# Designs tried in a protein design chat: VH-VL binders against q1l8i0r370to597. Part 7

Target 1, 228 residues: q1l8i0r370to597
Amino acid sequence: GFVNYYGPQRFGSGSCVQADQVGLALLKENMEASVKLFFTPEDDDDLQNKAKRHFLHTGNAKESLVLMPAYKARERLMLRALHRYGSGQEGCTRGWLSLPHSMRVFYLHSYCSRVWNQAAKYRLQKLGFKPVQGDLVWAEPVKGLKDATEELSAPQIHVVTSDEEKNEVFSLDQVILPMPGNSVKYPENLLGQWYQDRLAQDGLESCRFRVTPLKLNVPGCYRPLLAK

## First folded at step 9 (VH-VL; framework fv_socazolimab)

Design b34
Fold by ESMFold2-Fast, scan of step 9:
Structure b34 (fold): chain C 228 residues (1-228), chain A 120 residues (1-120), chain B 109 residues (1-109)
Amino acid sequence: as target 1 above (228 residues)
Amino acid sequence: EVQLVESGAEVKKPGSSVKVSCKASGGTFSSYAISWVRQAPGQGLEWMGGIIPIFGTAYYAQKFQGRVTITADESTSTAYMELSSLRSEDTAVYYCARGDYWSDYYFDYWGQGTTVTVSS
Amino acid sequence: QSALTQPASVSGSLGQSVTISCTGTSSDVGGYKWVSWYQQHPGKAPNLMIYDVSNRPGVSNRFSGSKSGNTASLTISGLQAEDEADYYCSSYTSSDTLVFGGGTKLTVL
């Protein structure tokens, strides 16, 4: 196959990609920074950019609303909340809460997907094109389960052993990589250490992947390294 | 097309309360501000307060603080204005008006008005 | 009482122009560009004529708005019989509220 990268829809589109930085600010619970990043102007001639620049320069949500095009409904919802509640931490939190839940999840997922794409690139560059000890794969059905509805509600993962690497038991198509979150297992090799270092670079070494003010939990998930 | 339809005329005794409704149709209800504006006979317009339904929080002119309650029910696309402790000087036509999606400080659509008469 | 000052009445002849003033303070008309104008015929709800000082919501270009200092103005050119109505200005305030002017009765002669 080919590498199963997350596409541009996860990061925003156009010349300026800021969705992952918005997500990072949200994970740090820096609501003011997240809103400023949300209003970053694009490198195009869209009329929204005048409104975005005005907000960033003045902090005046109401004046920025007047300049914001009608078709930018999400930007307008945010500005309305900021006008009502102010542009501080509380107002920015209320701004996010005024947006659909899926939009808030989108920004968090954008950050986590960026990390996943970098992990996939690191995995192939440093550990090569075959499964190695410490890689994660989906576990096969386990004998002896008494109640499948209790024990199989979530897919199980298996860590590739040294014997399995030596005997070439798995193919690269079976390798899965975690998207960062609070309920995932990281690989037991150089890639696992890379995840820890990468998150630490962004100040997330102790992050619980929960954004309590927005009532969001980020459990993480597993995504196959290669697509068929 | 957007329309705002208000409830019918009311005659009330001093000291009672009145609740006027405003049903929106033909457009998005939750994201647009709805304000209440009254007009006493032969007098000018007076802004009472407003609400943006999706935020759930109302805001009021100082004169009406403590006597007026503005609410919205998204399931029925209906806004309400309840005025308590009625006095004869509360006799007026009460309008609901929808703010623009650009701003809540001007009104592009108005209800037909509800006449409230306070007398004994 | 009315927070913004308008003349009680103005008059003009068919085809001529008339200007209605709306005077506030630096905490409303003078401080913000958020001034609107409404036309009201007897027994009817108000109709938006101008928003944000000078913008038209699809009404005739005979209606125009302006602002200088603490005074906003509505100018109606090419007066027609249907322009005869009450006109109200409105402004945002520094207290995050809205206030109206006292209203101006326009008589078209």
Scores: ipSAE 0.007, ipTM 0.435, lowest interface PAE 12.8, mean pLDDT 84

Design b4
Fold by ESMFold2-Fast, scan of step 9:
Structure b4 (fold): chain C 228 residues (1-228), chain A 120 residues (1-120), chain B 109 residues (1-109)
Amino acid sequence: as target 1 above (228 residues)
Amino acid sequence: EVQLVESGAEVKKPGSSVKVSCKASGGTFSDYAISWVRQAPGQGLEWMGGIIPIFGTAYYAQKFQGRVTITADESTSTAYMELSSLRSEDTAVYYCARGDYWSDYYMDVWGQGTTVTVSS
Amino acid sequence: QSALTQPASVSGSLGQSVTISCTGTSSDVGGYDYVSWYQQHPGKAPNLMIYDVSKRPGVSNRFSGSKSGNTASLTISGLQAEDEADYYCSSYTSSDTLVFGGGTKLTVL
């Protein structure tokens, strides 16, 4: 296998150049900052980018909407809401709510996926190419009588022990890393501390990973370190 | 080119659960969201919920909240819909359908449907 | 009820036009430009005809969509025998869900 990095399309390729920063602003419930980042122009003089620059310079959603190309339906929906409700917190919240749920979720996961990519790089650089104590793996499903009397509703996480590391019980392709969220367990080693420090650096040390005004919840997930 | 292939017909008893699968082929699983829509005999379409597989994010219609669980396994390009506490009124054809992850509010590719019959 | 309001049936003659309405509230059809229309032939999965109120996914230009206030409309011009089917509207909602209309049976006379 190779490292299972999230691809560039998650980080603005073909969409928003500041997708991960939009997601961070949304996690902080700073709707005004998120909308300004949403309208970040590329270094290009086409109508789309002229409309975005006009909005950022003037704050005038109506004039920016007139400049925005018809095929940019999402940007136009945001601008219509900002024209109707203003460019403050309420108007920006209404703007996001005018967009499909999937688009809003994309920005949150763009941020979380970037953190995951950085975690994967850190894990390999600092903890090497073998499973170590504190790493996370999927708990083995029990087939037969050993634990068949109690059903588990979801895949369980197992933390690699010192004895399991010493006896080389697991291989690196069984190691999973959490994407940040409110329902994930972090590794019990240097990588877990790295996640805490990384999120704290962005002001998320107490983040609940839900954006209540937009009815978004980010439970997190686990992704294998290495691709199949 | 993208096709959605659903699991086979199921016959279930009231109070049991059913889990229907939807396997995507011909395209990248990460490029789209999957919705589940059912249709009772002689009745209309009813949206149950959806998932964005690349993010693992599921969302549900209020009527099914607490009874339906939608999951996805990106490694096998398969989405699942599990409906619990089955009643005779749950007898229906269950469709999975694809939407773009940017525009999951419309579905352009549909599975063939899975018939689920709930009877004593 | 969660369903958008559609007439149960409409009919039109070969070569003529029909319009099917889809009425919701300001929290769905009226609040968003995210209305889609599906055609369903007996025993088949639905087929997307219109999305984003008025856009076609490569279907015939005989199918057109519009919206005024809380009511979206599907217009089918130059009716052909194969247009005989059930038609469903769908809309995004302020609850981040989708809702379908009750469906309209189109008969081509």
Scores: ipSAE 0.007, ipTM 0.523, lowest interface PAE 9.9, mean pLDDT 84

Design b5
Fold by ESMFold2-Fast, scan of step 9:
Parts: structure tokens; C-alpha cells; sequence
Structure b5 (fold): chain C 228 residues (1-228), chain A 120 residues (1-120), chain B 109 residues (1-109)
């Protein structure tokens, strides 16, 4: 199998160079910082970069909107909100709310998927190419429970035991890694400690993975380490 | 390629609930956004809601808020749509449809549809 | 809440062009470049024909999309018999929802 990395994010007409940093600022509920990162100029000759630089240097949303190309709809929506409501916390929040829901989730996902990619690299470099004690795998489906409630349960996770490692019960393609969130279980080995340290490095020790001003909850999820 | 397979036809009584499943195969389930769209006999398409499984974020059309619950189970690559307090007007074909997680405003892969009939 | 406005039916002759309109408001079609078009043959699930106003997901270049103000349009050139179907527009809304048009039945004469 191949490592199941998340790919770089794109808007169809280019890429968002700072998408993961925007997502981090959103998780910290720093709407002003997230908007400044959103307007980071790209390393190319696109005409939008003049408008982005103008906004970052002046804070003048109206003048920046005049400079923004007509077909940069997301950037124009953000600038329109900033012109109407100001460039402070409230105006930046309204700016995000004027963008499609998928774009708000995109930036959060960009940060969380970057952490996941780093976790996958760490897992292979430090814990090797076989399942080890503390790794996570999907729990086997419960067979024959027709009296189970119609409860919408979270995915069932099994933690690899020392006996299961010694007896080679699982293969590496069954190992799953969590994308950070408020409803995921972290591995019970060096990788779990790495996640804790990695999030703390970004100041997310007290993060609830809930962006209240944008009405978003970030429960997290699991992704297989290897693709078929 | 990505394929969506929906659960079988259902016949329900007024006032009951129905839960339709949509199992994805191919691709990584967490990279999808799943929408639910219904179509009453001889009528047009009606968007009910969607979910982005990676964040557990579900969002609903105003008409269905309070009656519909959309969920996803990553371990089985399955999305669910549960509609409660069923009425005869809920008789329709229910489709699940996949969008990319960042472009959930269009649907490029559709399930085969599940017929739900509400009658006494 | 509100459906987008499409004509109930349109007709065209083999080899000619036909245009189907989709009219909304500034809070959906007019506010965003997130209009898609779907083709539905009887008894079948819908098929994506156009996304983000004018992009094609590998379908024939006979299908093209455009938008002016609050009205999006699907144009089908060189009409073929297999184009006979129902066509639906859809748009993203300011409420973070999707809304469909009422649908247009295309008859190829």
C-alpha cells in the first residue's frame, strides 16, 4: 500500500498557500488574524495580489475591492463584508459567514489534515512498518445484534494490545490515525504523545475544537494510514 | 471509481420514522460530503440537507429542520438520513449524492435512490 | 425555502440550439458562482452536466452554462435525440443550503 496523505488544497484557479494557517487562526477564534492570512498574496503574477497587498497595507476594504478581479468571488465577498462591518472581530466573522459553508470547513480541514500528514510520517519513522501496541484499528462489526438501538454511535475503535502485536494479528493497512478534533481517540503509544505535543506547539492545549462564532463543531475523524 | 449504494425500499405508516443508508465504495470516505435529495412522484428535486463527515457538520434545508437527522459512520463508510413524523407527502425517492468536501455545492456521484412509501 | 424559477418545458429541433433559464435572487444565483445543472432521464438518478456556472465534468461541449445577474442559463447546441430529458438547476444560498429549480422538460422534435 501507499501512505494515504491528504493532498494540497486548491480553489480551481490556483492554490491557497496559507490555508492551514487560516484554519489554525479559526480554531483559536482569532478572526482578524484568519482574514489577514486569507489575503496573503500568492507567489505569482495574478492581478489579485495587488488587491491583497493593498488590503494588508491599508486595511481599506473598499479600495481593495475595486482592485480585486471580478472573478475572485470569495475574496470579493470577504471584502464586501469588511467594508460594511469593519475589519475588526465582528466584521471578519461576518466575512467568513458570507463565504460558502464548505470554504469555512475547508480551512479547518486544511490545518487538521496537515497535522494528520505529519502524524503519518512520524508514525512510520518512529514506530516502523508493522502494527504496534497502542495503535488504533477499526473494531470488528457487532454480529447478530438486531436489538441494538438506532443510536447514531461514533465509529468503534480498538486499541492494539501487546499480545496482538506479538501474535501479528493485524496488518499495517488496518491501522488508522485520528485527524484532530474533540471526539477522537488518540493512539496509546509515542504517536499519541506526539499529537498532544504537536497541538500544544500551536497553542491548542485549551482548544475545544469548536468555532463558536462560525457555528462549527470539529469532532475529528479517522483515516487509514495506507491506501490500497 | 466512487460508487454509492442505498438501502432498499421502505413502506411506513404515518407518524413513524424511516432511516435510509448510503454506503460509499472507492476513494476515502472522509474526503466526501454527502447530500440527501428527494423527489416525489412526478415532481422535481428537493435538497434536504448534507453532511461533511470529517467535522461531523450536518446542515439542513429550513423545511426539514427538526424532522431530519443526517449522520455518517466512517468505520463503515456509510451515511444515514433519518426522517421522523412521516406524512403521506413524504412519499418519494430519496437519493444520496457525493460532493467533494470543499465543493459540496454540487454532486458528481449519485446513489440509485430509495423509494419510501408512506401509507396506512 | 424558495425554488429557483425554470420554464416547465422547452422544445427544439434536431441539430439546433435550445436555452433553459434558471432565475433566483441576489442571495443565491446572483450572489455566488455556484450554479450547477443536472440531466435526468426517466427512471434514472440525475447526472451532473455543469458545475460552478460554466464548468463541464467531462460531458459533451454541446452543453454550456452562463450567468447574467440573477439568471443562469444552460445552452444545448446541436440537439440530439438523447438530450430529451428533465433538466434541473441548483444554487448555493446565503443560508449555507442548496436550492433546486422546478425543472424543465426538454422535448427534441
Amino acid sequence: as target 1 above (228 residues)
Amino acid sequence: EVQLVESGAEVKKPGSSVKVSCKASGGTFSDYAISWVRQAPGQGLEWMGGIIPIFGTAYYAQKFQGRVTITADESTSTAYMELSSLRSEDTAVYYCARGDYWSDYYMDVWGQGTTVTVSS
Amino acid sequence: QSALTQPASVSGSLGQSVTISCTGTSSDVGGYDYVSWYQQHPGKAPNLMIYEVSNRPGVSNRFSGSKSGNTASLTISGLQAEDEADYYCSSYTSSDTLVFGGGTKLTVL
Scores: ipSAE 0.008, ipTM 0.542, lowest interface PAE 9.3, mean pLDDT 85

Design b6
Fold by ESMFold2-Fast, scan of step 9:
Structure b6 (fold): chain C 228 residues (1-228), chain A 120 residues (1-120), chain B 109 residues (1-109)
Amino acid sequence: as target 1 above (228 residues)
Amino acid sequence: EVQLVESGAEVKKPGSSVKVSCKASGGTFSDYAISWVRQAPGQGLEWMGGIIPFFGTAYYAQKFQGRVTITADESTSTAYMELSSLRSEDTAVYYCARGDYWSDYYMDVWGQGTTVTVSS
Amino acid sequence: QSALTQPASVSGSLGQSVTISCTGTSSDVGGYDYVSWYQQHPGKAPNLMIYDVSNRPGVSNRFSGSKSGNTASLTISGLQAEDEADYYCSSYTSSDTLVFGGGTKLTVL
């Protein structure tokens, strides 16, 4: 087993070098900041990056659209909306709404995935290599109703008890960590406090993980700490 | 497989308005940009304006600003071009044409054309 | 801005090549790689032959496009009788509009 980190693709490799910061701006409903971050150029001097720099320097979506290669569909769609609706809060909101739902979700997931990677590192550094009281694991399926139960009710989370820690009932590969969202349970130990502090550091202490203007809901999910 | 079908010929008096329709079939209407291009008898092609139905905002050639209105109805997959204050010089064949959604700088599918005659 | 400049007519013999020029300014043809070419037969709607200077939308490879400075060119090789038509260039402009050339009548014989 090794740590099940989210890969660099979630953090702007290839598409946007600040995808996690775009997601954070979206969670704060700062549409203007999110669009500026969306156009952050890579350290390349090719045509797409020249187009992004032109937009950031001038605010001229029309001229930047002309420079943008045809294969950069997301960037062109955003620029076309910004040209037609302006680069203010409303225009930037319309720009995001012009992108498919899955593309918008990518940026929110990029932020949440970075928090998860930091949580995994913190968990191992501060709580060690064994399950401890307050860790989350999947509850055992109901005997005789496994597949029907999975469809009819959500999987239950079990919180590791003091007795279960002392009796070594679970192994580290059964520990799951939440990706932040509005429908996840956080660990009942030092890691849970870390999540609260980490989100507060980014100004998300009261965040509902809903971006209402974009009709986006972020329920969160759970990911195993270790991969085989 | 994508077709654009335009409305029938019109005869109009000077000072009136004309509204030409362009119905798209095949493909997702919202994925395309629709341009309007006219051609006077024996003359060349002239771009009037376009719309991306997904955005709902039209854009126009300077010569036609204030006289032309381009709209789209996604529920019926139909684009419209309305030209007001008609003059005899507006006698032309009016084409709708589909542009690439990501780049409306070219038109790959064209309607059959609608003849508009402005007389008497 | 202004319309693009094309020759009014060109002619060529069967099997030979012709080139049609399209001249603009740095604010249209010279400034961007968004030049298209259209073929129009009498009484018919235009048909896209070339887009983005040199790309073909599935038409014969006898048609090719190029650009040098402010002038784009359409070259038709192996001329056939059916190539006889009017040809129009078009370009994106810095004003976020499209402009057409005046058109070129190609005669094959």
Scores: ipSAE 0.006, ipTM 0.431, lowest interface PAE 12.3, mean pLDDT 84

Design b7
Fold by ESMFold2-Fast, scan of step 9:
Structure b7 (fold): chain C 228 residues (1-228), chain A 120 residues (1-120), chain B 109 residues (1-109)
Amino acid sequence: as target 1 above (228 residues)
Amino acid sequence: EVQLVESGAEVKKPGSSVKVSCKASGGTFSDYAISWVRQAPGQGLEWMGGIIPYFGTAYYAQKFQGRVTITADESTSTAYMELSSLRSEDTAVYYCARGDYWSDYYMDVWGQGTTVTVSS
Amino acid sequence: QSALTQPASVSGSLGQSVTISCTGTSSDVGGYDYVSWYQQHPGKAPNLMIYDVSNRPGVSNRFSGSKSGNTASLTISGLQAEDEADYYCSSYTSSDTLVFGGGTKLTVL
């Protein structure tokens, strides 16, 4: 194996797109901030970037919509709602609801996937290259599922004990890390504390990972630290 | 697929009020805007107003402001249009229609229509 | 009263094309790309034919929409008997309302 990082496509289409920050704003139910981040200009497309910059600088959704290319359907749907209902909390919420569920949930997953990538780096850097006490592993082998790169639904997990660490019962490719959500267990070691601290830094220490106004729920999942 | 089922025909006297219902089935009621459009016999379509049930926010055409009230009950997936101070000119078929008002400002699913006759 | 102007009637022969115009102002048709077209057969509810000026919701490609300035147009090519109906345009307005055109009766000869 290699480290099972979530790839760049999970975080938006350009270096200037802040999909993970959009997701964070949505988890905090700050719809106005999420929409401003949604219109972050991309490096490679001047036509859509002109429209995005115009909106960010003026707040004028009507003029920005006129400038927005026809093929940017998602951005146009958002601007239509903002033009009709204003750029406040209500208009921004309506804008998000005009997008398909899969597009809305993408932003939440982008944030959670970023945290997972940082967790994987921390785990290897601070706890090394073998399973340690407090790590999570699958309690029973799961068959018929692609574990490495797919979102996991699993029956149960097991916490590695001190005796299991000393006797080298598990290998690193059996270690799983949680993607943050409302239905996951965190490791019982330094990594678990890291998750708590990391979410607290973003103001999510009491987050329910549910955005009711947008009909979104984030249960979380477990992903293997190493691919295959 | 979403269906909109409207209440039955009404015969009303001038000066009274009528309340027409529109029940949505087969979809998420709160995800759509519901518009009310009327059509007098042999005449064209006339938009009266709409509501977005999720917010409870109604909006009205200028001509009907003060006479029409549009409401929604999410628990029963039902929208209502109440028109007061009825006149003979209000005799029409009243349609409810689902709009993707969140995005496109058009109406893709229509109720069967409710005939309201204002007669003494 | 509707704010958008349509011809009261148009006629065409089987297999030919007709165009129906819908004229407004810069505060409705000219200001936004939110024009839709509806077909209504006698005794029936309207059916959506075109939305956002030129998009089809799964109807025949014989129906096409366009806009130039304050005028939107519905073009029906390859006319068939079943196209005989009333056609209405609609537009969003700067007052956050919708307005319909007066309607056009299409007769297929």
Scores: ipSAE 0.007, ipTM 0.432, lowest interface PAE 11.3, mean pLDDT 84

Design b8
Fold by ESMFold2-Fast, scan of step 9:
Structure b8 (fold): chain C 228 residues (1-228), chain A 120 residues (1-120), chain B 109 residues (1-109)
Amino acid sequence: as target 1 above (228 residues)
Amino acid sequence: EVQLVESGAEVKKPGSSVKVSCKASGGTFSDYAISWVRQAPGQGLEWMGGIIPEFGTAYYAQKFQGRVTITADESTSTAYMELSSLRSEDTAVYYCARGDYWSDYYMDVWGQGTTVTVSS
Amino acid sequence: QSALTQPASVSGSLGQSVTISCTGTSSDVGGYDYVSWYQQHPGKAPNLMIYDVSNRPGVSNRFSGSKSGNTASLTISGLQAEDEADYYCSSYTSSDTLVFGGGTKLTVL
């Protein structure tokens, strides 16, 4: 297979050129920075990008709203909130809340997907092309309980042991890497340390992957290292 | 271009679960959000929830929280809606529908609908 | 249940215009520009007619949308027989959900 990278479209092609940076600002609850990044113009001289530049240059939400095309409803809603509530933390928070949940989630996942792509590259460069001790793989499904307090079946992960590495029990296409979040397990090897260091570089060493003011929770997930 | 094809009709007993599938063809699955909307006989449309398949993020209408699970398998371009603890009031046509992942608040392509009948 | 209020039925004559209203609150229709309209013929899936209050996804320009305060409206001009259908509005809500209107049966006389 080939490496299962997230494509450039997931990082701001078309609508926002700094989607991963918006997500980082949101995780840090820096709403003002996130809104400025949201209005980052594309390399285009059309009316929407002129409106974005006007906002960034002047900070005037009302004037920028007048310039913003009618079909850019999301940008217009953000600008309306900024005009009504100001461009500080509260106004920017209300601006984000005026947008669909899926848009807010998209920015957080754009940041986490960027980290995942870097993790995949690091994993192959530093730990090679076979499963090693500490890597994560999917475990066998657990049969359901027969108890009255029956719990939801959840996919289980298994940490590769030194004996399993030695005996070549798994193949590289079974290795999964976590998308950062509050409910994922990181690999128990050099890659796990890399995740901690990488998040710390962005000031997220104590991040809960929750942005409560925006009703956002990022539990994380697991993605196969290789595509079939 | 893009079509959504839903699984076939189901007849279920009260208290059981049903899992309806929705397979996307003729387009990029990962670029879209998938919503589930039901319609009981002679009644209006009711939004149940949605998922952004690329991110695995599901979100639900309050009425269905705890009974509905929406999932997606990107590798097969298929979304699923599982409804548990079925009641006779769950008898309805269940639609999957596609929205832009930036704009999951409107649905431009709809599946043909899956009829689920819950016996008395 | 449906949270948005639509008239149960409206009627119009061939070639005339009709308007269907959709009333919510400041937490849905009034708070956001994320109103869509769907046409449903008997036994068929809904078809998107309007999104983001007034945008058309390639349907006839006889269909137009607008919004004033907490009320969105769908206007159909030059009524044709094939316009006879059920029409549903939908809106994004402050609870990060979607809600539909109760539906309006349009009869073309």
Scores: ipSAE 0.007, ipTM 0.509, lowest interface PAE 9.3, mean pLDDT 85

Design b9
Fold by ESMFold2-Fast, scan of step 9:
Structure b9 (fold): chain C 228 residues (1-228), chain A 120 residues (1-120), chain B 109 residues (1-109)
Amino acid sequence: as target 1 above (228 residues)
Amino acid sequence: EVQLVESGAEVKKPGSSVKVSCKASGGTFSDYAISWVRQAPGQGLEWMGGIIPLFGTAYYAQKFQGRVTITADESTSTAYMELSSLRSEDTAVYYCARGDYWSDYYMDVWGQGTTVTVSS
Amino acid sequence: QSALTQPASVSGSLGQSVTISCTGTSSDVGGYKYVSWYQQHPGKAPNLMIYDVSNRPGVSNRFSGSKSGNTASLTISGLQAEDEADYYCSSYTSSDTLVFGGGTKLTVL
């Protein structure tokens, strides 16, 4: 199989600022920084990028809204909120809340999936191409009936033991890696320490992975290391 | 009015994969999120995941993580759901549904459903 | 499995009103405004009846939604024969997913 990397399109349009930077600012609850990053222009002179530059240079949401093309609905919603409530922390929070939920989730996911891509690269470079002690795999499903709760029916994770590594019980295509969040288990090996160090580098060592002002929870999830 | 048209019924063997398509017409494809919801015979609705075609971002329910892949092709206005390692329990009608704008928290337009039967 | 609790069945007479409940927790129905209701006739795809707790997507005003604490409710007034269907609630969750209720069969007597 091939490494199951998240594709470049979910990190933005491939210009100077990626969507992951917006997501990081949101995780830090720095709404002003997140909005400035949201309006980062590409190296282009089209109307949308001129409007974004105007906002960044002047802070004038009303004038920037006049310049913003009609088809840029999310940018226009953000600018309307900033005009009404100001461009400080409260106005920026209201700006995000005026956008559809899926847009807010996109930026958080962009950050977490970039960390996942780096984790996958680290895992293969430092721990090789076989399952090792401390890796995560899917456990056998919890037994349940039709009236069982979704919690009892949810997939469980299993931590690879030393004996299981020695006896080659699992294959690499069964290894899963967590996307950062508040409800995931990290590997019990060098990769787990890497996640801690990587998040600490971004100032997230004590992050709860909740963006309370936006009513967003970031539980995390697991993704297979290898695709089909 | 926007319409979602799904691909035809499939009969698959255990352990194989199935890829269901959902073609949007009558509106702007990239302006909306597309979710996939399944329903086993005589059972309720179960959300599998969704995609925002404009951003190429897919989201998955944890139960299906690692088995489901949701993609979109803006040039053909078509979303896809591929489910691997099929089991008899995967026998269901699979619906695609449009979310309002880029939201996945409600679905206002639904495809007709694709019956997938997993049988030997 | 569905996370939200609905009664398996409800019944009402022509012209009367019925209410269908949908009970979750503070991590879904109680925590967010993102509750939807769907009507499904046999052999058909679901049809959106209510979104964001109480908003109608152009359906009859006989259908109304509300929420109190961890319980959302769909009320159908002036019951008609064509209202006989399965009804599903759905909610956004703190795990950033969607979940459905188990469904309620409405019988019009």
Scores: ipSAE 0.006, ipTM 0.423, lowest interface PAE 13.1, mean pLDDT 84

